# Designs tried in a protein design chat: VHH binders against 1-(5-phosphoribosyl)-5-[(5-phosphoribosylamino)methylideneamino] imidazole-4-carboxamide isomerase 1 (hisA1). Part 4

Target 1, 247 residues: 1-(5-phosphoribosyl)-5-[(5-phosphoribosylamino)methylideneamino] imidazole-4-carboxamide isomerase 1 (hisA1), of Ruegeria sp. (q1ght0)
Amino acid sequence: MMIYPTMELLDGRCVTLDKGNLDAPMIWHVDPVETAKGFAEAGAEWMHLTDFNALQGDSSNQDLVEELIRTAGLPIQLGGGIRSREQAEFWIEKGVGRVVIGTMAAYDPAAVAELAKYYPDQVVLAVDVWQGQVMTEGWRKSGAWTPEAFVKAFGNAPFAGILVTDIDSDMSDLDAQLGLISGLAEQAHSPVIASGVVRSKDDISRLKYLPNISGALVGRALFNKTITLEEAMETAQPNPEPVAEFL

## First folded at step 7 (VHH; framework vhh_gocatamig_d2)

Design w10 (from a4 with T105R)
Fold by ESMFold2-Fast, scan of step 7:
Structure w10 (fold): chain B 247 residues (1-247), chain A 119 residues (1-119)
Amino acid sequence: as target 1 above (247 residues)
Amino acid sequence: EVQLVESGGGLVQPGGSLTLSCAASGFTVSSNYLAWYRQAPGKKRELVAGITSGGSTVYMDSVKGRFTISRDNAKNSVYLQMNSLRAEDTAVYYCATYSQDWKGRFDYWGQGTLVTVSS
């Protein structure tokens, strides 16, 4: 299973939000560029980046995101405020590895399926779930989609991945989160990436044994140092074969 | 020891300009995020501008287009050029940076420099 060290930006700073609450961010007083370089140096293959200003239609992080794409030393999957083909193509042309699309996919699934066909393996479908409904607009609005119907609507579209976040279960029940993610992975034709699950090494250990889960985002736990990135990646490795031979 | 020393504050008339400087000693700024914060009496400290090690910048909405943050790694310094100053810009301005390890806060703050915009 792949670990995606995760960085979230608000007003040029690394932050973590409690259930998407932009009014009370936890601010991590670190350099975003040096932090991203640290992810690459630790051996991460990908990182996840969310731009919370872009979710609100504010482009103030654009220069910083472009710098991260040029200098981080690993491919980035970028989310936040990508609401049109033109915006997606802007970031792809700037060298981003993948674009993460949520709100646009809920409002215009045909356009997003077409985008995925035009840019195979460069589009990630975001599925943010609150009380059995897919959320849009930075978790501010509930849509008419169930998660299952939403994923099914895209059929065989060649997404690089499906990023699943269970907003309801952020602190309450790992089994409920795993049930949602595992159920969607069974239905999906693209790899499923778990988000909002990893608080400790034990959470990674439970995820790696679920079928069809290809990776997990790890954000808060890296910034508050409950786990190191190296520990997370080691924990995500398959267990060694139990057969030890005396040679 | 790590030390940040601000200078350039003072009394200025509305519409005037000031350049604040922050000189760092005891560490190298080239790899660090550097920021300017301000605090008016009775109010919480707020971010004014920030600059990454690579030179990308962020600004508070009320200062965009009026203030410019810059760094000079050879002089181990960061600057805030303030143009078109307004009465509401009156505050103590602080230079800040962090250690390489996150601790939930900036580890290093200057003593502050007072900017008064009046008359």
Scores: ipSAE 0.000, ipTM 0.223, lowest interface PAE 14.9, mean pLDDT 82

Design x01 (from a4 with D107Q)
Fold by ESMFold2-Fast, scan of step 7:
Structure x01 (fold): chain B 247 residues (1-247), chain A 119 residues (1-119)
Amino acid sequence: as target 1 above (247 residues)
Amino acid sequence: EVQLVESGGGLVQPGGSLTLSCAASGFTVSSNYLAWYRQAPGKKRELVAGITSGGSTVYMDSVKGRFTISRDNAKNSVYLQMNSLRAEDTAVYYCATYSQDWKGTFQYWGQGTLVTVSS
């Protein structure tokens, strides 16, 4: 299972939000560019980047995001405020590895399916779930979709991944989160990436053995130092084959 | 010893301009994120502008187009050019950076420089 070290930006700073609350961010006093280089140096294959200003239509972080894409030394999947084909193509042209699409996919699934066909393995579908419904616009609006119907609507579109977040159970009820993610992974035709699940190495161990889970985002636990990136990646690796024992 | 020393604060009229300077010692600015924060009485400290080691900048919405952050690595300094000043820009302005060592990550602050915008 791939570990995605996760960086979230608000006003040029690395932050962590509790259930998307922009009014009370936990601010991490680190350089975003040096932090991303550290992810690459630790051996991460990909990182996840969310731009919270972009979710609000604010391009303040654009220069910083462009610098991260240019200098981090690993491919980035970028989310936040990408709500048109033109915006997605802007970031792809700038060299981003993947664009993460949520709100646009809920409002215009046909356009996003077409985008995924035109840019195979470069589009990630975001599925943010609250009270059994897909949320949009930075978790501010309840959509018309159930998670199952939403994923099914895209059929065989060639997404790089489906990023699933259970907002109701964020950092609290692991079994409920795993149930949702596992259920979606069973029906999905694209790899499923878990978000909001990893608090400790034990959470990685439980995700690792679920069928069709290809990766997990790890953000808060890295920044508050409950787990190192190296530890997370080691924990996510497949176990060695069992050795036969003579009884 | 990481030390930041701000200068350039003072009393200016609305619509005026002011340049704040921050001189760093005990580390090299070329390797560090540098930022200007401000704090008005009774309010929380807020980020005004930031500049990465690579030169990318960020600004709070209320100062975009009016303020410009820049760095001079040869002089080990960071600057904030403030134009079209308003009464609401009145605050103590702080230069800030961080350092990382075996004890963790530490944010370092200067003493601050007072900017008063009043007639």
Scores: ipSAE 0.006, ipTM 0.433, lowest interface PAE 9.8, mean pLDDT 84

Design x02 (from a4 with D107E)
Fold by ESMFold2-Fast, scan of step 7:
Structure x02 (fold): chain B 247 residues (1-247), chain A 119 residues (1-119)
Amino acid sequence: as target 1 above (247 residues)
Amino acid sequence: EVQLVESGGGLVQPGGSLTLSCAASGFTVSSNYLAWYRQAPGKKRELVAGITSGGSTVYMDSVKGRFTISRDNAKNSVYLQMNSLRAEDTAVYYCATYSQDWKGTFEYWGQGTLVTVSS
């Protein structure tokens, strides 16, 4: 299972939000570029980047995001405010590894399925869930989709991954989060990436025993030093086989 | 405790330039994000420019290419060089920084400095 160190940007700062509440961010007093380089130096294969200004139609972080893409030293999957093929292609041309699309996919699933076919392995479908419904517009609106129907609507579209976030579960509801993510992973044709689950090494251990989970985002727990990135990656590795092989 | 003191505001003609300064006391700025916000009457406070401890910068779209944010850690200060000023740049400009402790993240603001762009 791949660990995606996760960086969220608001006004050029690394932040963490409680359930998407942009009015009360926890602000981390670190340089985003040096932090991303640190992820690469620790051995991360990918990072996840969300631009919260872009979610609101504000391009203030654009130059910083372009700098991160050029200098971080690992591929980035970028989410936040990508609502058209033109915007997705802009970021792909800038060298982003993957674009993460949620709101556009809920409003125009056919266009997003086409985008995934045109850019195979470069489009990630975001499935943000609150009270059994897929949320859109930065988690402000409930959509017409259940998570199951939403994932099924895309059929065999060649997404790089499906990023599942259970917004309404808290720490005491880990079993509910795992149930949702596992259920979607069972029916998905693309790999599923868990978001909002990892609070400790134990959560990673629980996730890696789910057969259809390909990765997990880890954000807050890295910034508040509950776990190191190295610990997260080690915990996510499969247990070594207790079998000698004669080559 | 954290204190921020802004200076450099004033009246300037369209196309003119001003440099705003913000001096910090009660902490060292070298590890902190520093930002300039502005607020015009009847509008919400908005980010103008920000600079991280490592020097990465962000700018609102309407000021890109005209404004430059910079920091001087030795002087415990942040600056906003404003060129090609426009009437819509008229606002009270605030210096801001953020601190965190075991209780959470705290925003610290200066008192503001008025910039008026008028012919």
Scores: ipSAE 0.134, ipTM 0.579, lowest interface PAE 5.8, mean pLDDT 85

Design x03 (from a4 with D107T)
Fold by ESMFold2-Fast, scan of step 7:
Parts: C-alpha cells; structure tokens; sequence
Structure x03 (fold): chain B 247 residues (1-247), chain A 119 residues (1-119)
C-alpha cells in the first residue's frame, strides 16, 4: 500500500483543517517546498497537495504550487478548486502528476468521465462522504448522490484513483469507515485511496489488509509528529507471510 | 543559535515608501522560508508576506501590489519593500523563520521594527 504524505495550503502556509473549517486552521510554520523535498528524500513515491485558496476561487498559491511541481522531486496529485477542463489541463500542462476533481464530477459527471478518458491515469475522482451522501463545495453542501451510485455512474472511466474521505472520521467507528472504503473499492474499476483514516500506525496496519485499497493519505499525523513518514511507509509494507481473503 | 535583526522602520507620510531589512545569523537564509509579520495597535500579529527557499512569494490581500518581499542569499538577508503606505499599515514589523525537529516546529522572531504612517 502506498503512503501519500499530504500537504494542505492556505495563504502560502502548510495548514490542517478540522472538518474543513477554513476560518480556524492549524498553521504549521514550515517551508512548503523544503517539506515536500523531505517527503521525496524519505522515499515517498507520490504526495497529495490540496490548495484551499483555490478551493475558494483565489489563485494566490499558484506560484508556490508551480514551484512544488518543479522542485519537490516526486509526482504530485493536486486538488482544490479544479472546476473546469481548462483548469485541469492548465495543471497537467504545468507537469502535475494528477488532478483531483470532486465538485465538478458531482455536477457534470459526463465532462469528468471524458476528461479521464482523454488523460488516462492523470485524473483522481474525489468522493467525500457525510452520513451516506456525497458532499460538494468543500464539504459545505450535501449532494443527491450516494457514494455507491456516484462511483458506479463513472463505469470504467480510467481514473488514476478514487480518493474516498469519510468526513465523519473523527467521530465515527473506524470499522464503519473501513467498511465504507472497502465496499467502494470492491465496486471501483480504479484504485481506491483512503483519506481521513490515518491517525496512528494502527490505522495503517488495518488498511493494508483490506482488499482493493491501493493507498492512504497521511497529513495531520505527520505534521503533529504522531508518526514519521518513514514509520508510515514501513508499516504499509506487505508482511512476508502470505495474506489470503477467504471465509 | 538563530537570530534575526530588523531595520528600516520609521515615520512616513501616507503614500510614501519604506524598505525593511532583516539580517539573519545562526542559519543559512537560502535554505529557509522567511516571512514578515506585523502587529498593529489593538490587533493580533498577522502574516504580511512570505518567501520560500525557491523564491515563491505569498502576500496578505491588503498589501498585494503594494509590498514586495525579496531575499539576498549572499547577504543572508530578507527585505520588504513597502510602497503606497496607508495609515492602517502602522505596526511593529517582525521578521520570522522556522526550525523543525522531533520536538516540533519552532518560529524564531526578530525584535521588531516600528513603522508609523501618519501626517
């Protein structure tokens, strides 16, 4: 299972948001570029990057994101405010590895399916779930989609991955979160990446034995020093003993 | 030991300009994120501008187009060029950088330099 060290940007700073609250971010006083280089030097194969200003229609992080793409030394999957084919193509042409699309996919699934066909393995579908519904607009609006119907609507479109976030993760049963993610992974034609689950090494250990889950985002736990990136990657490695899904 | 020393503050008329300088010692500026913060009377300390090791910049909305942050790695210094100054820019301005280890992230602050914009 692949670990995606996760960086979230607000006003050029690395931040963490509790349940998406943009008005009260936890600010990490680190250099975003040096932090991303540190992810690459630790051996991460990919990183996840979310631009919260872009989510709000503010392009003030654009130069920083372009610098991260050029200099981090690993491929980046970028999310936040990508609401059109033009915006997605802008970032792909700038050399981003993948673009992460959520709200646009809920409102215009046909356009996003076509984008994934045109840029195979470069588009990630974001599926943000709260109480059985897919959320949009940075988790501010409940949609008309169930997670299962939403994933199914895209059929065999060639997404690089499906990024599943259970927004209830801080309050819900971990087994219920893992059940949701595993159930979607069983239906999906694309690799499933878990988000909002990893609080400790034990969470990684539980995820790596679930079928059809290809990776996990780790953000807050890296910045607050609960786990190092090296420890996360070591924990995600397959055990030498064979693992089989029977019974 | 990380130290930051600001200079360049003073009294200026509205519409005027000032350049703030921050000289660093105990670390190499070229490898570090550097920022200018300010604290106005009756307000909390706020980020004004930041510059990454690679030269990318960020600014608070009210200073975009008026202020420019820059670095001089050979002089181990960071600068804030302030143009079209307004009364609301009156504040103590602080240079800042970070340090990170197993115990957490630490912000290092200079002593501050006062900028007063008034008639």
Amino acid sequence: as target 1 above (247 residues)
Amino acid sequence: EVQLVESGGGLVQPGGSLTLSCAASGFTVSSNYLAWYRQAPGKKRELVAGITSGGSTVYMDSVKGRFTISRDNAKNSVYLQMNSLRAEDTAVYYCATYSQDWKGTFTYWGQGTLVTVSS
Scores: ipSAE 0.000, ipTM 0.281, lowest interface PAE 14.1, mean pLDDT 83

Design x05 (from a4 with D107I)
Fold by ESMFold2-Fast, scan of step 7:
Structure x05 (fold): chain B 247 residues (1-247), chain A 119 residues (1-119)
Amino acid sequence: as target 1 above (247 residues)
Amino acid sequence: EVQLVESGGGLVQPGGSLTLSCAASGFTVSSNYLAWYRQAPGKKRELVAGITSGGSTVYMDSVKGRFTISRDNAKNSVYLQMNSLRAEDTAVYYCATYSQDWKGTFIYWGQGTLVTVSS
């Protein structure tokens, strides 16, 4: 299973939000560029980047995000505020590895399926869930989709992954989060990436045994130093299978 | 402990320039994010520019290409160079930094410096 060290930006700083509350972010005293380089130096294969200003229609982080893409030393999957083909293509042309699409996919699934076919393995479908419904517009609006119907609607479109976040389960309710993610993974034709699940090494251990879970985002736990990135990646390694022996 | 003191505000004609300075004490600017916010009469306080500990910058769209934020770690200070000033830039400008502990995130503000762009 792949570990995605996760960076979330608000006003040029690394932050963590409690249930998406932009009015009270926890701000981490780290440099975004040096932090991303640290992810690459630790051996991460990918990182996840969410731009919370872009989620609100604010382009103030654009130069910083472009700098991260150029200098981090690993491929980035970028989310937040990508709501048109033109915006997705802008970031792909800037060298981003993947674009994460949520709101646009809920409102225009045919256009996003077409985008995934045009840019195979470069589009990630975001499935943000609140009380059994897919959320849109930075978790501010409840959409018309159930998570199951939403994932099923895309059929075999060639997404790089499906990023599943359970917004209404708190961090102490791992079983509910795993149930949602596992259920969606059973229907998905693309690999599923778990978001908001990893608090400790035990969470990674539980995730790696679920079918069709290809990776997990790790954000808060890295920034609050509950787990190192090296520990997370080591824990995500498959356990060695016992060798069949003959006399 | 944390204290920020702004200076450099004043009255300037449209198209003019000003440099704002913010002197920090009680912490080291080289290790911290610093930002300039502004509050115009009857408006909410908004981010103008920010600079990370590593020197990466962010700017609100309406000031890109006109304003430049910079740090001088040796002087424990942050600056905002404002060029091509417009009437809509009239505001009280605040220097800010952030701290966090086990209880949450805290914003530290300076007292503000008035910038008036008119006549």
Scores: ipSAE 0.015, ipTM 0.520, lowest interface PAE 7.9, mean pLDDT 85

Design x07 (from a4 with D107N)
Fold by ESMFold2-Fast, scan of step 7:
Structure x07 (fold): chain B 247 residues (1-247), chain A 119 residues (1-119)
Amino acid sequence: as target 1 above (247 residues)
Amino acid sequence: EVQLVESGGGLVQPGGSLTLSCAASGFTVSSNYLAWYRQAPGKKRELVAGITSGGSTVYMDSVKGRFTISRDNAKNSVYLQMNSLRAEDTAVYYCATYSQDWKGTFNYWGQGTLVTVSS
């Protein structure tokens, strides 16, 4: 299972949000560029980057995101405010590895399925869930989609992954989060990436045994020093086959 | 503890220039995020420019190429050089930084300095 060290930006700073609340960010005193280079130096294969200003229609972080793409030393999957084919293509042309699409996919699923066909393995579908509904517009609006219907609607579209976030569940309610993610993974044709789940090494251990879970975002736990990136990656490695399996 | 004091605001004609200064005390500017925000009457406070602990810069779209944020580590200060000023740049400008501990995230703001761009 791949660990995606996760960086979230607000006004040029690394932040963490509680349930997407942009009015009360937890702000980290680190340099985004040096932090991203640190992820690459630790051996991460990918990082996840969310631009919360872009999510609100504000391009203030654009130069910083472009610098991260050029200098971080690992491929980036970028989310936040990508709501048209033109915006997705802008970032792909700037060298981003993947674009993460949420709101656009809920409003125009046909256009996003088509985008995934033009850019196979470069588009990630975001599925943000609150009270059994897919959320849009930076978690500000409840959509008409259930998570199950939403994932099924895309069929065999060639997404790089499906990024699932359960924003309802308490941070300590791992079983509820795993139930949602596992259920969606059973329906998905693309690999599922878990978001908002990893608080400790034990959470990684539980995730890696679920079928069709290809990776997990780790943000808060890295920034608050609960787990190192090296520890997260080591924990995510496959276990050797049991001796009894060869009988 | 943390204190931020802005200076350099004033009245300028469109096309003119101003340099805003922010003097910091109680923390080290070179290892912390510093930003300039502005607020015009009846509008929300918005980010103008930021400089990260490592020196990377962030600018709002409408000021890119006109404004430059910088720091002077020896003077423990951050600056906003504003060129080609427009009437729309009229606002109170605030210097800001952030700290975090086990009690939460704490935002530190200066008192603000008024910039008026008019004929």
Scores: ipSAE 0.000, ipTM 0.299, lowest interface PAE 14.2, mean pLDDT 83

Design x08 (from a4 with D107S)
Fold by ESMFold2-Fast, scan of step 7:
Structure x08 (fold): chain B 247 residues (1-247), chain A 119 residues (1-119)
Amino acid sequence: as target 1 above (247 residues)
Amino acid sequence: EVQLVESGGGLVQPGGSLTLSCAASGFTVSSNYLAWYRQAPGKKRELVAGITSGGSTVYMDSVKGRFTISRDNAKNSVYLQMNSLRAEDTAVYYCATYSQDWKGTFSYWGQGTLVTVSS
């Protein structure tokens, strides 16, 4: 299972949000560019980047995101505010590895399926779930979709992955989160990436045994130093079979 | 040991301009993210502008096109050029930087400089 060190940006700062609440961010006082280089240096294969200003229609982080794409030293999957084909193509042309699309997919699933066909393995479908519904517009609006119907609507479109976030589960409610993610993974034709699940090494251990889960985002736990990136990556590796010792 | 010292604040009329300077001592800024924050009475501290070690910039929406952040690594300094000032720009302005290594993350703040936009 791949670990995606995760960086979330708000007003040029690295942040984490409690249940997606933009009004109460936890601010991490770190340099975003040096932090991303640190992810690459630790051996991460991919990172996840969310631009919360872009999610609100605010382009103030654009230069910083472009610098991260140029200098981080690993491929980036970028989410936040990508709501048109033109915006997706802008980031792909700038060298982003993947674009993460949620709101656009809820409003125009046919257009997003078509985008995935033109850019195979470069589009990630975001499935953000709150109170049994797919959320849109930066988690501010309840959509018209259940998570199951939403994933099913895309059939065999060639997404790089499906990023599943259970917004309303308590931090201690791992079983509910795993149930949602596992259920969607059974229906999905694309690899599923878990988001908002990893609080400790034990959460990674549970995730790696679930079928069809290809990776997990790790954000808050890295920034609050509950786990190092190296520990997360080691924990995500398959357990080696025990070898007999002869004495 | 690490010090950030702001200067350049003052009273200015609406439509006027000011340049804020922040000089760092006790470390070299060339590898660090540098930012300007502001705090008006009774409001939360907010990011105004930031600049990475590579020179990429970020601005809050209300100051875009009016404010410009820049750095001078040879002078160990960061600047905020403020044009077309408005009454709502009145605040104490703070310079900040962040340092990270394998031991942890550290933030450093200046003392602040007052900008008053009033007739």
Scores: ipSAE 0.000, ipTM 0.280, lowest interface PAE 13.3, mean pLDDT 82

Design x09 (from a4 with D107L)
Fold by ESMFold2-Fast, scan of step 7:
Structure x09 (fold): chain B 247 residues (1-247), chain A 119 residues (1-119)
Amino acid sequence: as target 1 above (247 residues)
Amino acid sequence: EVQLVESGGGLVQPGGSLTLSCAASGFTVSSNYLAWYRQAPGKKRELVAGITSGGSTVYMDSVKGRFTISRDNAKNSVYLQMNSLRAEDTAVYYCATYSQDWKGTFLYWGQGTLVTVSS
């Protein structure tokens, strides 16, 4: 299972949001470029990057995101405010590894399925869930989709992954989060990436045994130093087969 | 205690230039994110430009190519060079940084400097 060290940007700063609340971000005192290079140096294969200004229609972070893509030393999966084919193609041409599409997919699923066919393995479908409904527009609007119907609507479109976030579960609701993610993974034709689940090494251990879970985002737990990236990656590795020793 | 003191604001004609300066005390700018925000009459405070500790910059779309943010770590200062000023740039400009301790993250503001672009 792949660990995606996760960086979230607001006004050029690394932040973490409590249940998506943009009005009260936790701001981390770190340099974004230095932090991303640290992820690459630790051996991460991919990084997840969310641009919260872009999510609000504000391109203030654009030059910083371009610098991260150019200099971080690992491929980046970029989300936030990508709501048209033109915007997706802009980032792909800038060298981003993957684009994460949420709101556009809820409003125009046919267009996003076509985008995934044109850029196979470069488009990630975001499924953000609040109280049994798929959320749109930076988690500000409740959509008409259930998570199951939403994933099913895309059939076998060649997504690089399906990124599932259960935004209404807290620490005590881990079983509910795992149930949602596992249920979607059973019906998905693309690998599922879990988001908002990893708070400790135990959460990684539980995820790696679920079928068709290809990876997990780890953000807050890295920035608050509950777990190191090295520990997360080691925990996510498959258990070695026992070797029988004969005397 | 963290303190930020802005200077360089004033009245300027459209098309003119101003350089804003922010002098920091109580912390070292070389290890901190620094930013310029502005608040125009009737609007919310918005990010104009930011510079990370590593020197990466961010700019709002309407000022890109006209404004340049820079730092001078030896002088513990951050600057905003504003060129080709427009009436829409009229605002109080605030220098900002954040600090983190065991209690959480704290955003610090200067007192602001008024920029008026008028013919």
Scores: ipSAE 0.036, ipTM 0.541, lowest interface PAE 7.3, mean pLDDT 85

Design y01 (from a4 with S99T)
Fold by ESMFold2-Fast, scan of step 7:
Structure y01 (fold): chain B 247 residues (1-247), chain A 119 residues (1-119)
Amino acid sequence: as target 1 above (247 residues)
Amino acid sequence: EVQLVESGGGLVQPGGSLTLSCAASGFTVSSNYLAWYRQAPGKKRELVAGITSGGSTVYMDSVKGRFTISRDNAKNSVYLQMNSLRAEDTAVYYCATYTQDWKGTFDYWGQGTLVTVSS
């Protein structure tokens, strides 16, 4: 299972939000560029980057995101405010590894399926779930989709991955989150990436044993020093297979 | 020992300009994120502008087009050029940087420089 060290940006700073609350961010006092280079130096294969200003139509972080794409030393999966084909193509042309699409996919699934066909393995479908419904617009609006129907609607579209986030406080225990993610992974034709699950090494250990889960985002736990990136990647390694010895 | 020292604050009329300077010691600005924050009377401290080691910039909405952040790596300094100043820009302005080492994450702040935009 791949670990995606996760960086979230607000006003040029690395932050963590509780359920998307932009009014009271936890600010991590680190340089974003040096932090991303640190992820690459630790051996991460990919990182996840969310731009919270872009979620609100604010391009303040654009130069910073472009710098991260050029200098981080690993491919970036970028989310936040990408709501048109033109915006997605802008980032792809800037060299981003993948674009993460949520709100656009709920409003215009046909356009997003088409985008995935034009850019195979470069589009990630975001599935943010609250109380059995897919959320849109930075978790501010409940959509018309159940998670199961939403994933099914995209059929065989060649997404690089499906990023599943369970934001429901009533279902925030690990077993409920794993049940949701596992259920979606069973019917998905693209690899499933878990988000919002990893709070400790134990969460990684449980997640890696679920079938069809290809990776997990790890953000807060890295910034608050609950786990190191090296520990997370080590914990996510596949179990060694038994070796037959011939005497 | 990391230190940041701000200068350039003062009294200015609405529509006027000021340049703030921040001189750094104990580290090199060329490899660090640097930012200007401000705190107005009765308000929370807020980010005004930031600049990455590579030169990418970030600005608060209310100052975009009026303020410009820049760095001079040779002088180990960062600057904030403030144009078209408004009464609501009145605040103490702070220079800040963030470092990460084997002990953890640390933020460093200057003591601040007062900017007063007169009626």
Scores: ipSAE 0.005, ipTM 0.400, lowest interface PAE 10.2, mean pLDDT 84

Design y03 (from a4 with S99Y)
Fold by ESMFold2-Fast, scan of step 7:
Structure y03 (fold): chain B 247 residues (1-247), chain A 119 residues (1-119)
Amino acid sequence: as target 1 above (247 residues)
Amino acid sequence: EVQLVESGGGLVQPGGSLTLSCAASGFTVSSNYLAWYRQAPGKKRELVAGITSGGSTVYMDSVKGRFTISRDNAKNSVYLQMNSLRAEDTAVYYCATYYQDWKGTFDYWGQGTLVTVSS
């Protein structure tokens, strides 16, 4: 299972939000570029980047995101405010590894399925779930989709992954989060990436045994130093190869 | 002695220009994010502009195209060039930098420099 160290940006700063609350961000006083280079130096193969200004239609972080793409030293999957083919293509042409599409996919699933066909393995479908419904517009609006119907609507579109976030599960309710994620993974044709699940090494240990889960985002736990990136990656490693049985 | 010292504030007429400077001492800024914040009367402190170690910049919407942030690592300094100043740019301007090590995160703030746009 791949660990995606996760960086979230608001007004040029690394932040963590409680359930998407932009009015009360936890601000991490770090250089975003040095932090991303640290992820690469620790051996991460990918990172996840969310631009919360872009979720609000604000391009303030654009230059910073372009610098991260050029200098981080690992491929980035970028989310936040990508709501048109033109915006997705802008980032792909700037060298981003993957674009994460949420709101656009809820309102125009056919266009997003076609985007995935034109850019195979470069489009990630975001499925943000709150009280049994897919959330849109930076978790501000409840959509018409259930998570199951939403994932099913895309059939065999060649997404790089499906990023599942369970917004409303509390920090102690891992079983509910794993139930949602494993249920979606059973019907998904693309690998599922779990988000909002990893609080400790134990969460990674349970998650890696679920079928069709290819990775997990780790954000808050890295910034508050509950777990190191090295510990997360080590815990996510598959079990040793089985010993050959000699008959 | 680790500190940030701002200079260059003052009274200027609408449409005028000012350059703010921030000098760091007892500390190197070459690997750090550097930023200018401002606080107007009755408002919260807000980010005006930021610059990464690699030179990428972030600006608040109302100053884009008017303000330019830059850094000089050899002089351990960051600058804010302010053009086409407006009455609403009146505020105390603060320089800030962030540093992280194994002990945690440290932030350094200057004492602020007042910019008044009137006349």
Scores: ipSAE 0.000, ipTM 0.386, lowest interface PAE 11.0, mean pLDDT 84

